# Designs tried in a protein design chat: VH-VL binders against Uncharacterized protein At4g14100. Part 12

Target 1, 181 residues: Uncharacterized protein At4g14100, of Arabidopsis thaliana (Mouse-ear cress) (q67yc9)
Amino acid sequence: DEPVPTPWPHQFHALMFMNYSGDLSMIDLWYDWTNGRNFNIIQEQLGGITYDLEWNNGTSFFYTLDESKSCRSGQLEVGILRPNWLDGAKYLGQQNVSGFLCNVWEKVDFIWYYEDVETKRPVQWIFYTGREAHIMTYEVGAVLEDEKWQAPVYCFNKEKKSLSTKGALSEFKGYKEKAAL

## First folded at step 18 (VH-VL)

Design w2 (from v2 with heavy chain S108N)
Fold by ESMFold2, look of step 18:
Structure w2 (fold): chain C 181 residues (1-181), chain A 125 residues (1-125), chain B 107 residues (1-107)
Amino acid sequence: as target 1 above (181 residues)
Amino acid sequence: QVQLVQSGAEVKKPGASVKLSCKASGYTFTEYYINWVRQAPGKGLEWIARINPSGGHTYYNEKFKGRATLTADKSTSTAYMQLSSLRSEDTAVYFCARDLKYGRWFGNPGAFDIWGQGTTVTVSS
Amino acid sequence: DIVMTQSPSSLSASVGDRVTITCQASQSVYSYVAWYQQKPGKAPKALIYGASTLQSGVPDRFTGSGSGTDFTLTISSLQPEDFADYFCQQRSNWPYTFGGGTKVEIK
């Protein structure tokens, strides 16, 4: 009986401390499957904030709210991660992480996922790019108010283009295919 | 027009320092890392270091740690590399190049998609 | 450091030929390989990232394949503008490293 990873709650908030070879950041993750949206708010150490706003229809925004008023927009062929995106993940056994005994799964070319055996909460996510995210808080059922999900106006003064999912993530089953494409 | 424009050629004596510049235009400077890569005459490409222009975090190839110093000025969208204690082996063309910091869920890294034209540094007595 | 062994170091070809360049990593780099073209006196130009994804604006005669340790760049029908040096690069682990290059010359 191999353990099965706990599906993500349909709505949650997590604070993540991310370390990329000493390049540190805090990430405020709002996952909202119910409304088809996902938000990573990335505060870099002594640096700026990048807002990564993703919609289930494939609309993707990376923007700032500082004086640069930058926005990178695109139309992707896949939506956000589904709650059961870890289905079919390869189980790697148990490991201790910072005093937590965790079950560990791998999604090839994406992530190593660490879940506390006792509480079933995520503890750590290690991305194949070498970024290590420690889950500092995990608030099931938390919802970010609708007004905060609105991309700034300067994201809409620029032509969007449809983007292929072909690439590093194209074979990963965790994303919902965009049905309207 | 997205581009990286580098400073002009330098001729230096052994033991000196050089400071190279790389001015970005046509894109949001803090959205990309800036990498420095060199190519000695008749040789391949060698990665030196990377800077995150947002907070100034740097990561150095161990071979250059202690001699290379990367900085970035957000107000002018310009990255700099200083290389000290120059030796004849440092004679090379030095490139700056960018790569995107963030995609969705931190997926596989892209290429260095835009390169500067290169700056020739010659170290001889 | 991860060593990227590129083969051949040079080759001669005619317009219209199919050209294959290989790159072998000393340990798995997953799919984190990029390919670059460099013409004499110029900076490298990105062709492929993620082992197989074509950079925007690059002709579809260029294809990349492979994962783990073995990677291939193929030019399906060589054009006059394709005579250049080609380099692979791994982006999996620090320091980033490049292959030694392949010079594609006119026969």
Scores: ipSAE 0.828, ipTM 0.890, lowest interface PAE 0.8, mean pLDDT 90
Fold by ESMFold2, fold request of step 22:
Parts: C-alpha cells; sequence; structure tokens
Structure w2 (fold): chain C 181 residues (1-181), chain A 125 residues (1-125), chain B 107 residues (1-107)
C-alpha cells in the first residue's frame, strides 16, 4: 500500500553535514550491525570532536581525544538501532529535498526520515531536537577497522552510570519489553 | 563536584552595562551548552540565550538581541554574559545553567540539570 | 514564541496529598518539556525531562506525563520538602519558554 522504508544495510558509512540553528558540524557515521556497534564521530565547526561509540550490549561512550581526555560512560537498556528500526514509521508522502524526490517518514519524538524514491538512499534526517543532517556520502558495505572501535583507557577508569533510553527512542526499540535489541 | 559558580551582586544605573561570570568545575566544560536565564522579583523565569563553549556559537532570545552578548573562555571554564543599555526592568536574578549537548542519536533534550547560584543585578537611578 | 500556560498559579496542600500541576503549550512541543522545582532564594532544580523521564536522584513520587500540548506533573504523596514553586519549560523551539509557575504551599 504505502511505500516502506528500506532497512539499513548491515554495514555502511555516511558522512553527514549537520545544522543546528547555525551551530554546524560534520559527522562520520559508521554503522556495523554485524559486529553490534555504531559510531558517530562529531566534528564541530571551529570546535572539538566528540566520539559517540555505542554497542549492542548497551555500552555507551561519549569521549574526546584532546587534552581534556573526557569520557562519559554508561549502560543503556537497549542496544544500537536495528536495520529495520523504521518499521511502523508514519508515512508523510513525498517531498523534494535538494533536487531529490523523497519519501518521508516520521518516528514521533525522534526523526523525520527522507529517502530518495529512485535510489532508496537516505538524503536527509531531521531530528526532533531541531538538528538537520544532510547525507553527503552513503557507502554501503563500508567497514571501519576494528582498532578504531577501541574506546580510550580513561573510559574504563571512571565509575559507570546508567543512561536512559526512555523518551523518543523507547516506542520503536521495544523499550517496554524486557527482551533487549 | 559538578558546579557553576557565579559572580557577586551588581548595582548599576540606567544606561550602564554589566558583565556577569559563570565558572564551571567538576565536568568537561565543552560537553554542555551554557544558558542564561533571569528572574525578576516575584516573576517567572525568562530564557536569555545559549552558548556552545566548544566553538563559541550563540543563539539569543529576540527580546535580548543587540543588548546581550555571551562569551566563553575554555582555558578558565568560564562563561560570561554582558548586558548593555540597562533599564530598571532588567533588575533580576540572573542564572547560568547547563544542558548536555549530545545524547544517543541527538536525542531528547534534557533539562537544565545544573544551575549557578544566581547573581542579583539591581538597576536604579 | 510558544506560550506555556501553567495551572494553577498556587495551591495549598497537606503532607501526603496528591498534587497535580498542568501546563499547556500554544503549539505542539512533542515530548520536549522539562519540570523544575524552585525554593525561595534558590536556583531551580530539574525534576523531569522529556515530559516523563525522571532526572537522576529525583524521588519516584514525581511523575510527568503528556505529549503535544498538554502536560502534567504529579506528586503522588506530598512530603515536607516538596513545598516550593514548580515550573514547566518547553525545549522544542526557540526561544525556550517557561510556564508562569505554581506555588505549592502547606495547608
Amino acid sequence: as target 1 above (181 residues)
Amino acid sequence: QVQLVQSGAEVKKPGASVKLSCKASGYTFTEYYINWVRQAPGKGLEWIARINPSGGHTYYNEKFKGRATLTADKSTSTAYMQLSSLRSEDTAVYFCARDLKYGRWFGNPGAFDIWGQGTTVTVSS
Amino acid sequence: DIVMTQSPSSLSASVGDRVTITCQASQSVYSYVAWYQQKPGKAPKALIYGASTLQSGVPDRFTGSGSGTDFTLTISSLQPEDFADYFCQQRSNWPYTFGGGTKVEIK
């Protein structure tokens, strides 16, 4: 009936240009469902780099590699996004974005998702926080070498705390069930 | 101990400027935005502006554009707000408050989880 | 600007009472509402974010609910330390705006 969003490939890399009301960043996204890991490497315009490293067992790290050597560690109730995480998204019709005709879906309290109707590639993600990501490259099958997935040692010398997944993500990650994703 | 410590009370005449400080400690300064909020006597809370200490990007409430200026000094982990052309209606307690920049997938914006103690600014002739 | 209309402006209650405070946004703010407690002469303290998620260290007698335009903070069994002012805040759109506040007083 309605078009359905293409499940994410099990492994890919995307370069994203992110705009948050003029606060700009470039993001390298490495998605690796096969090895249960997800990496957003966030370079702020004229600012620092934040490394967001997520594991399917719920382990979560937000860290820097600069002089501050900071790391925020936690254990989340659910793992990384599954390839079919857009199942059940609300279809909003078609819209032209940057010269691409896109199918548009919404996951309430999370994202508006724009997918090219012809190529089935993601084009744009608008997060409910107001951040707008433009997908600049999309490399299906790309794999980041294992050594790059290693969190720095100072992520392990701090007392871990639980991080909450409640809110925007809970309704499509099986949040109300005990079974983890 | 995570804390924001603000500068002391100020008494100013109309037309003057004031510069308030907010020193962060116990956390990585660039991991959080710094917001400024004021509360006039007997009144509610009013958001003024936000700064990203990492690159210095700012966003201002339209009501304060042209009068408020936010800066941050990463070397001292200190945020500043300057208000110019002060009026009697600017008499208030001014708070700084932080909120986390990034959660998983740029998720749900949290609350302002840590606030400074507030700085009283009195504007009178 | 999104107007947050908070009700009531004040209420009197006894220890052990169930207290309900509401906020209505002038347009959808999705679930991006936070709630704060403020005692006289003190800075606000965060209670709830994302409409319903408890801030770390906040007792579970505080419950937030709602989405879209209508939001509720409930204190299930009022304690002596809960007599304070309470504010909602929307974080969905610029500028961030607060409700007018609710003073919770001892009866």
Scores: ipSAE 0.812, ipTM 0.885, lowest interface PAE 0.9, mean pLDDT 89
Fold by OpenDDE, look of step 19:
Structure w2 (fold): chain C 181 residues (1-181), chain A 125 residues (1-125), chain B 107 residues (1-107)
Amino acid sequence: as target 1 above (181 residues)
Amino acid sequence: QVQLVQSGAEVKKPGASVKLSCKASGYTFTEYYINWVRQAPGKGLEWIARINPSGGHTYYNEKFKGRATLTADKSTSTAYMQLSSLRSEDTAVYFCARDLKYGRWFGNPGAFDIWGQGTTVTVSS
Amino acid sequence: DIVMTQSPSSLSASVGDRVTITCQASQSVYSYVAWYQQKPGKAPKALIYGASTLQSGVPDRFTGSGSGTDFTLTISSLQPEDFADYFCQQRSNWPYTFGGGTKVEIK
């Protein structure tokens, strides 16, 4: 039988190095299926920090905490990635990646997923968008304290909310539609 | 309202340089890439390069490497493109256009959803 | 570079007509295709992204379809304001490339 991707732990913390055609960032990922929330804290190289907060009820926030106080938000029909979101992915075989022997799966038009054969840890994610994620740390069971999961108050202002939903909803929907398959 | 406003028309001689500006307003400047696209008279669209205003990272079409230079000033929310060693073939309308930097890991950031009005650059002897 | 072959280069149609424009990529670009409308003397306007997702504010008479190498923009019922040039764009590989354009003219 072909190997299947290891379902995500219900709670974990990961640091990722993201490369998008040389545009580099580090992502502090907090996945919390138990509490129905997911958090990407994105540090751009020599740039700012962006917070990508999503809830399993479909609410998402994209914001900064700097002086710009930027926020995009939207209500989607789907929630965060389920632990077994890679179910149905096509097994491509084994490949040595970054010094790790990995099982490789493809979700068509979505992602190539590389998982260490021995430890079952994710090693690399290559997205069809051209983004490459290198998993730097992977801490199963780690949870971010509840106080850190709150979007800032300006995300809830009516004036800003109307502006934020205009673009954010369509952008997030496209992503979620593919991820939910 | 969200908009990109570009600098005025330019007339240059071959071999000269031109620097175009693109001022953003109505949104957080650092949240989107700025792309530059040109369109020769009666022709299609050609992508030149992209800059991340947040950190200054640039990516160029190989065709323009060495001649095009993108910069961005966060304090004024203005992107710039300098094109050197101008030739007649560079005669075109030059557009700046924003592109979302991040939607999610997997998602397409979408189309160039906001464009400047364009700047006509004429290169002639 | 990925070549986006757009067809037809021009077409004549009447108000109410169904209009179809196609783009063929020289290699797979998955679903990373955008469509733009451009009117004379104006900048392009985004219509579709991700091959089939309607840009915010765009009428639903515009639809995009396709994946891989073959893509289609359809206007279900042409309106007077729809006479313009249309361009496809692939966003899968660097450099981004556009189709040659389609001029939709009034018959």
Scores: ipSAE 0.707, ipTM 0.889, lowest interface PAE 0.7, mean pLDDT 92
Fold by ESMFold2, look of step 21:
Structure w2 (fold): chain C 181 residues (1-181), chain A 125 residues (1-125), chain B 107 residues (1-107)
Amino acid sequence: as target 1 above (181 residues)
Amino acid sequence: QVQLVQSGAEVKKPGASVKLSCKASGYTFTEYYINWVRQAPGKGLEWIARINPSGGHTYYNEKFKGRATLTADKSTSTAYMQLSSLRSEDTAVYFCARDLKYGRWFGNPGAFDIWGQGTTVTVSS
Amino acid sequence: DIVMTQSPSSLSASVGDRVTITCQASQSVYSYVAWYQQKPGKAPKALIYGASTLQSGVPDRFTGSGSGTDFTLTISSLQPEDFADYFCQQRSNWPYTFGGGTKVEIK
């Protein structure tokens, strides 16, 4: 009889305000389960933009489009979050968050997730890393143009910088596998 | 090829200030935080502060807030720490170290994976 | 501040020995612990992050385990290059804090 978290829509766009102890950013999240991809476009306060592009086959890119032409790429064992990734999450009851009454769930070593009781929309999620994401807009059914999903050519060069970060993404394997179930 | 190269040793009197530099090479400077950590003689490691070079945001250990100031210059890929009102107990080796900002879904933070060689600051009367 | 209590403060071991170093946090830090190796006059070198994830280029004789408050670094078969100081670090709460260190010496 516990409330059940609402599965994510197969396609949506959310604008998120992220607060990490005063280190602020705005993030465009494009989730596209239909095409097996998700994209976090991270604009740091007074800083640059980091593009986090993830594919369902486990291909992962973190890149910039500025003069640095930076790209970290990797191949992971698991793909993007499935729409029902919150199935089996530990329910923590209800809390009032910024004037929204929310159902709250926990995925250990990942996230606390806050969903508005009335509208079933996400309101906030707090990552175990200490980052707090406030969902500012939530546009169900939105689709980003296909050409915007293509990683830049310098993500694919054989002469990648010695700074390739393939190992940096392994941290997701444990909880991601559970979420994908 | 990734490295952080720090400025040379400093000898200071109590009450003075010191400004240390940490030059990054071999990676995209704005993709990592820069942390400052010190190690007093015979003591363990003590975290001082972190800067996000992308926008210049800083977070300080309360112990050093008001005395430590972090800055970064993106054009030279160099981070700086100024420590003011020096005391004899500030005698230590000061390290800079980088920390990856983003993993998938803002996941588990990595270690400080690359450290500078350290700068010895000696404060004596 | 979260206190990281590291044990033992020192130990003597021979090449081939299994070495275990522990850290206990004064409150839960989840899995957000890193381990470092430091040789005299040198900067620390990362070994483990996320309690158990091996840093790239680190030999697999190093293993990390634990969550919450209790963490362990194990060297399964000590090599000559492993004689050094070892430090844990919590990365969960501000300020980041380190354990007091464990000196691993040749017997």
Scores: ipSAE 0.796, ipTM 0.879, lowest interface PAE 0.9, mean pLDDT 89

Design w5 (from v2 with heavy chain S108T)
Fold by ESMFold2, fold request of step 22:
Order: sequence, then C-alpha cells, then structure tokens
Structure w5 (fold): chain C 181 residues (1-181), chain A 125 residues (1-125), chain B 107 residues (1-107)
Amino acid sequence: as target 1 above (181 residues)
Amino acid sequence: QVQLVQSGAEVKKPGASVKLSCKASGYTFTEYYINWVRQAPGKGLEWIARINPSGGHTYYNEKFKGRATLTADKSTSTAYMQLSSLRSEDTAVYFCARDLKYGRWFGTPGAFDIWGQGTTVTVSS
Amino acid sequence: DIVMTQSPSSLSASVGDRVTITCQASQSVYSYVAWYQQKPGKAPKALIYGASTLQSGVPDRFTGSGSGTDFTLTISSLQPEDFADYFCQQRSNWPYTFGGGTKVEIK
C-alpha cells in the first residue's frame, strides 16, 4: 500500500535553486528522454556557468562558454536517468516540506526525493553529498531547441560534428563516476 | 602538467599572522574546490577549510573559524589562507589540495587528487 | 565531528604479504570514504575514493571495501614501495576528518 513514485515526463524543464552548505547556485535542467539527452546548466552565485551535457550513449561533457573555453569529456557505461529511475526506491513516508505535503523516497548513495502528494510534482531533491535542490519551476513538455544541445567545438578536435544519436561523440574521454541509477 | 605549488616556509612568533599561497597550473582553476589541510609534526591530518574559487564561497572547520580566512584570485589561479593569532600548536605543515566540483548529477565525494608540496609554519617564542 | 578510528596504528610485514587496515566511523558515512598513502616528507597520495573505487594510476593490488561505519583497505601482495603511512578520510559531513593513520613497516 505504499505509493509509487511518478515516472518523469519524457521532456521537461526545471529551474532549481541548489544549496551546498551555503555554496549557492541556480540550475536549468532540461530533461529529454525522447532524444536521449540531459542538460544541467549551473550558474554559481557570483561565479561562472558550468554546462553539464549528458547523452544516452554515455557521452558526457562538462564545459564553459567563457574565455577559458574549458571542456572535460568522457564516455560512461550508463546513459541518462530513465523516466522510471525511482522504481525500487525505499519509501520513507510523508513529510510537510516547504509548505507541501510530500511523499519521500530514498535511493541509497544518491538522493532523497520529495514529491508533492497532490500534484505529483517534484519539490525537493537532497543528494547524499549534502546538496539540496529546491524545484522552483517545473514545466512538463518543455523542449530546448536542438542547436542549443550542441557541445562547443573545443570539446572535440578541430573537426565539426553534427549532433547525432549514440556513438557520434565517443571520441572523447574523461575519468568520472559510473553508476546505474 | 597539473600542479599546486605552495609558498616557502614561515617562522612566526605567537600572536602573529601568516598568509600562505597555493598556485594552480595545468587545469581550469574554477573547476575544482581548494581545500587546506595541516599536519603537525608526527601527527595526522586535519582539514581546515575549503574555498570555491568560482564565486569565493568558503566553508571552515569550526575549530579554525574566526582565525582562518581563505581567498582566491582567479586572475593568477592562486588560493590563499591566512591564519591569525598563531599559537605553538599551529606549528605544522600546511597543504592545499583540490577536489573536483561536479560530476553527473553533481557527483559524489572523491578524494583530494592533487596536493601541493606543503608549507612548513613554525610558531616559536 | 565524525571520529575515524583506524587500526592497527602500526604493523610489520614482508614483501608479498597481504595487509589489511581498518577504519571505523563514529556514525554512518555511507560510502564516502577515501584512502591515502603518505611517505615521509611528502604530501598524501590518493588511493581509493567512494570506499572501493581505485584512483587513476593506482595499482590494482589496492582494494577498498565497506559502507556505513566499517571500512577496509587491503594490499594483496605488498611491494617495496608500499611501506608508508595510510590514512582514511570521511567526506560525508563537515568537518571532513581523517583516521589517525597506520604505519606499514618492513619486517
């Protein structure tokens, strides 16, 4: 009789306010399961912007668009979060959080997930690192235009690459976490 | 070449202040936090504080709050730690060390993967 | 503060031996433990993060295990370069804290 978490919509945009022990940021999250891609655009308080672009073929980019033209890339064994990624999460009951009555789930070594009982919208994500993300807006069906998903040329060698499905960006590597969620 | 190069040894009297530097090279300075850790002679490691060089946000071990001040200069890729009101028990080697800020879904805690060579601070009367 | 209790404080071993070092946290730190090696007069070197993930460039004779409060670093076949001090570190809660260290000495 425990509630089950609502699968993520296949496409949405969320604006998140994230607090990591006073280190604050605003994040634009574009989730696009239909096209196998996920974008976290992280604006740090009084700081720079980090673009975290993830593809379902495991290609991963962390880059800037400022004068540093930084890009860290890699090939991961696991794609983006699937819509039902919370299946099997441990239910922790209900809590009133930020004025919302929420069902709460835990996915060990990752997240506590707070979902509004009435609207089934995410309210808050608390990561095991201590990062707390508050969902400020949640726009189901929102789509970011395709040209904005293109990683900059300095994530690759000199050659231009068109955006394509799995495999097209596998020329670049990094050493980051691998996880099935 | 990725490295953190620290300033030279310091000898101070009790009650004085010291300012240590840690110059980063070979990587994008704002992509990593900078941590400060000390090691007294024959002792273990003690974490002091962390700075995010991007916006300058700091977090201090309560033991050092009010005495330690971390800053970072993005134009020179240099982090600084000032420690005031020095005591003899502050005699130690002081290290700076980096850790990566972000991984997928913001990441999980890694290790401090690159350390500076350390700066010896001696506090004696 | 989370206390990391490391055992033993010292041990003697021969080249080729299997060595085990333990670290106990005073409360759950999940899997957020790192292990470091430190040689005399040098900065620590990262070996393991996330309790069990090997740092790049570290030989696979080093293995880490554990979750919650109990953690282990194992060296499967000790080499001459492995005689050093070893420290655990928790990264779960502020302040980050280290174990007291284990000196691994030649027998």
Scores: ipSAE 0.840, ipTM 0.892, lowest interface PAE 0.7, mean pLDDT 89
Fold by OpenDDE, fold request of step 22:
Structure w5 (fold): chain C 181 residues (1-181), chain A 125 residues (1-125), chain B 107 residues (1-107)
Amino acid sequence: as target 1 above (181 residues)
Amino acid sequence: QVQLVQSGAEVKKPGASVKLSCKASGYTFTEYYINWVRQAPGKGLEWIARINPSGGHTYYNEKFKGRATLTADKSTSTAYMQLSSLRSEDTAVYFCARDLKYGRWFGTPGAFDIWGQGTTVTVSS
Amino acid sequence: DIVMTQSPSSLSASVGDRVTITCQASQSVYSYVAWYQQKPGKAPKALIYGASTLQSGVPDRFTGSGSGTDFTLTISSLQPEDFADYFCQQRSNWPYTFGGGTKVEIK
């Protein structure tokens, strides 16, 4: 039998090193299925910080906290990634990645997912967009303080618009998906 | 209104350099990449390079490596492209165009959705 | 580099006609294809991204389809303002590359 992807813990923290054709960033990922929220805090190399905040009710924010006070908010038809979002992914076999023996799955039009065979921890995420994420830390059960999940006030002064979902899971493309708890 | 406004037409001799500007307005400059694309007379579009205005990271078409240099000034929301060692084949309309950096789960945000009006660069002896 | 072979290079059509333009990639570009319209002396205008997503503000008579290597732009009913050049673009691999273009002219 082929191995199946390990469902995401309902809550975890991960630090990622992202390489996008040499454009480097560090991403602080807070996944909190329990409270229906996901947070990607993106530090660009020698650049600014972008906050990618998404809620399971479909509301999403891209904002900065610098002087620009920029914010793009939108309403999607679906919420955050469910813990078992990798279900149905195609198994590609085992590969050695960065010194780790990994099971590899492909989620079409989204991601190649590399999971350590022994520890079942994510090792690398290669997005179809070409972005390569290296999982630097993986802390199961870690939760960000509630107060830090608040989008800034200027995010609520504008009309919500549709956000691009290209490169994301099909569930974000208007397909009906049910979240599994 | 969101727009990119480019500098005026340039006439150069072979071997010279040209520096074009692209000023952004109506949006947050650092939220988008700035791309440079050229179009020779009667020809198609050719992608030259991209810059991330936030940190200044650049990515070049290998065809232009060593000759094209992209820079960006966040304080003025202006992107620049310098092209050196000009040759007749560089005669073209040069466009700057933005594309969004981040979509959901780092997806591609879309097409080059806003373009400058173009700058004509003529290289002749 | 990925080659985007666009066809036809030109076509003549009348107002109200259904127009189809195709692009074939030399290798899979998944769904990372954009379509642009360009009128003389103007910059390209984005029509479609992600192979099938309509750009904001673009009339729904424009539709994009395809995945992998074969892509299509369709204008369901050609309007007078639609006579222009059209270009496909792949954004899957560096460097980004465009099709050779299609001139849609009045019959």
Scores: ipSAE 0.837, ipTM 0.917, lowest interface PAE 0.5, mean pLDDT 93
Fold by OpenDDE, look of step 19:
Structure w5 (fold): chain C 181 residues (1-181), chain A 125 residues (1-125), chain B 107 residues (1-107)
Amino acid sequence: as target 1 above (181 residues)
Amino acid sequence: QVQLVQSGAEVKKPGASVKLSCKASGYTFTEYYINWVRQAPGKGLEWIARINPSGGHTYYNEKFKGRATLTADKSTSTAYMQLSSLRSEDTAVYFCARDLKYGRWFGTPGAFDIWGQGTTVTVSS
Amino acid sequence: DIVMTQSPSSLSASVGDRVTITCQASQSVYSYVAWYQQKPGKAPKALIYGASTLQSGVPDRFTGSGSGTDFTLTISSLQPEDFADYFCQQRSNWPYTFGGGTKVEIK
């Protein structure tokens, strides 16, 4: 039998190094299926920090905490990635990646997923967008304090128009649809 | 309103350099890439390069490497493109266009959704 | 570079007509295709992204379809304001490349 991807732990913390054609960022990922929330804290190289907060009820926020006080928010029909979102992925075999022997799966037009054969930890994610994620740390069971899961007050200001929200929402829906299949 | 406003028309001689500006307003400048695209008279569109205004990272079409230089000033929300060693073939309308960089890292890329009005660059002896 | 072969280069149509424009990629670009409309003296306007997602504010008479190498932009019922140039774009690989364009003219 072909190996199957290990379902995500219901709660984990990961640091990721993201490479998008040389545009580098560090992502602090907090996945919390138990409480229905997911958080990506994105530090751009020599740039700012962007907070990508999503809830399983479909609410998503993209915001900054700097002087710009920017926020894009919206309501989607789908929630966060389910632990077994890789179900149905096509097994491609084993490959050495970054010194790790990995099982490789593909979800067509979405992701190549590399998992260490021995530890079952994710090692690398290559997205069809061209983005490459390198999993730097992987801490099962880690949970971010509840107080840090709050979007800032200006995300809830009805008077503030977010002109880029629709684009962001479309992206959210797109990836979630592909990941949920 | 969200808009990109570009600098005025330029007339240059071969071998000269030109620096175009693209001022963004109505949105957070650092949330989008700025792309530069040109269009020769009666021709199609050609992608030149992209800059991330947040950190200044640039990516160039190999065709323009060494001649095109992108910069961005966050304090003024303005992107710049300098094109050197101009030749007649560089005669075109040059556009800046924004490209959303934050969605999901594995989401489908959007389109260039906001464009500047274009800057005509004429290179003639 | 990925070549986007767009066809036809021009077409004549009447108001109310169904118009179809195609782009063929030299290699798979998955669903990472955008479509733009451009009117004379103006910048391109985004119509479709992700091959089939309608850009905000764009009428639903515009439809994008396709995956892999073959893509189609369809205008179900051509309106007077739709006479323009149209371009496809692949965003799968660097450098981004555009189709050669299609001019939709009034018959």
Scores: ipSAE 0.623, ipTM 0.874, lowest interface PAE 0.9, mean pLDDT 91
Fold by ESMFold2, look of step 19:
Structure w5 (fold): chain C 181 residues (1-181), chain A 125 residues (1-125), chain B 107 residues (1-107)
Amino acid sequence: as target 1 above (181 residues)
Amino acid sequence: QVQLVQSGAEVKKPGASVKLSCKASGYTFTEYYINWVRQAPGKGLEWIARINPSGGHTYYNEKFKGRATLTADKSTSTAYMQLSSLRSEDTAVYFCARDLKYGRWFGTPGAFDIWGQGTTVTVSS
Amino acid sequence: DIVMTQSPSSLSASVGDRVTITCQASQSVYSYVAWYQQKPGKAPKALIYGASTLQSGVPDRFTGSGSGTDFTLTISSLQPEDFADYFCQQRSNWPYTFGGGTKVEIK
């Protein structure tokens, strides 16, 4: 009986160690399907912090809080990943990773997804861009306080750039997600 | 008005080194990687290396490792490439080009969307 | 290194013609292919990324297709400004590599 990936909990926090060919970062992922929001806080080992804040209405912000006060914002046609976004993933069998026996799935043009057989927690994500994320901690039900989801004012006071939502969505090639009603 | 402006043409003897510059303007310098690509006369394009300007992390094409050195100066929004032990076959136009670091879920396998005008390096005896 | 084999090396065409350029990778690069246009004395300009996604501001007569090892750039109705060199690029594996190019000339 081929295993099926566990749907994501509606709210969780994960601390990830990311390696991109030696370019290292730590990432705090706050997933909040209940409130239609997703936050990746990307701390580069040798650099600054990039805040990736995404909303189910398609609003997308990539910003910094340092002296540059940069913000790249746009309106996408698709919201955040649904809890069942792994539906239809191709099962690749089992592998031992970091002391865990994992089931492995593939979503083409996106990710190889490693899930612990015993606990059903994510263990490792390998993105097709060459980035490898090791899930260091995984806290189901964790919630980031509402105040911390606020994009800075300069995300709203800048001249809006044209953002191709089709271009951003095509990064997933073969997977699309529409914002919930 | 996003642009990359490169330093002027260079003429060098075999065995010398050259340091090329690439000044960014109109965008947040640390949001993009900087790549270096060369094109020999009448030939195709060859990727040399990439730098993350945020922390200075570099990745080199093995064919240039040990000869090419990439650096970046955040205070001037300028990337540099030094190429040492120059040979006649290093005669080419050298381009810098930017590449977006992050899209949703850490992936932007996009194109190099903005290129510098190119710097001609001529290596002759 | 992944070899990107591009064909034809050169072609002659008239305004209004449909032009097809192919690129074959020596191993799967999934959909991580970009296409560039280069005019004489100038830097390349991005046309397509992700094999089929049109770069912003590029006319819709340009289309890209393919996945795995076989990729195609099509210009549906050639315009005078489209006479140039065209290159594919793979972004799947280090080092990034380009095809040898296709020169599109006026017939």
Scores: ipSAE 0.808, ipTM 0.874, lowest interface PAE 0.8, mean pLDDT 89

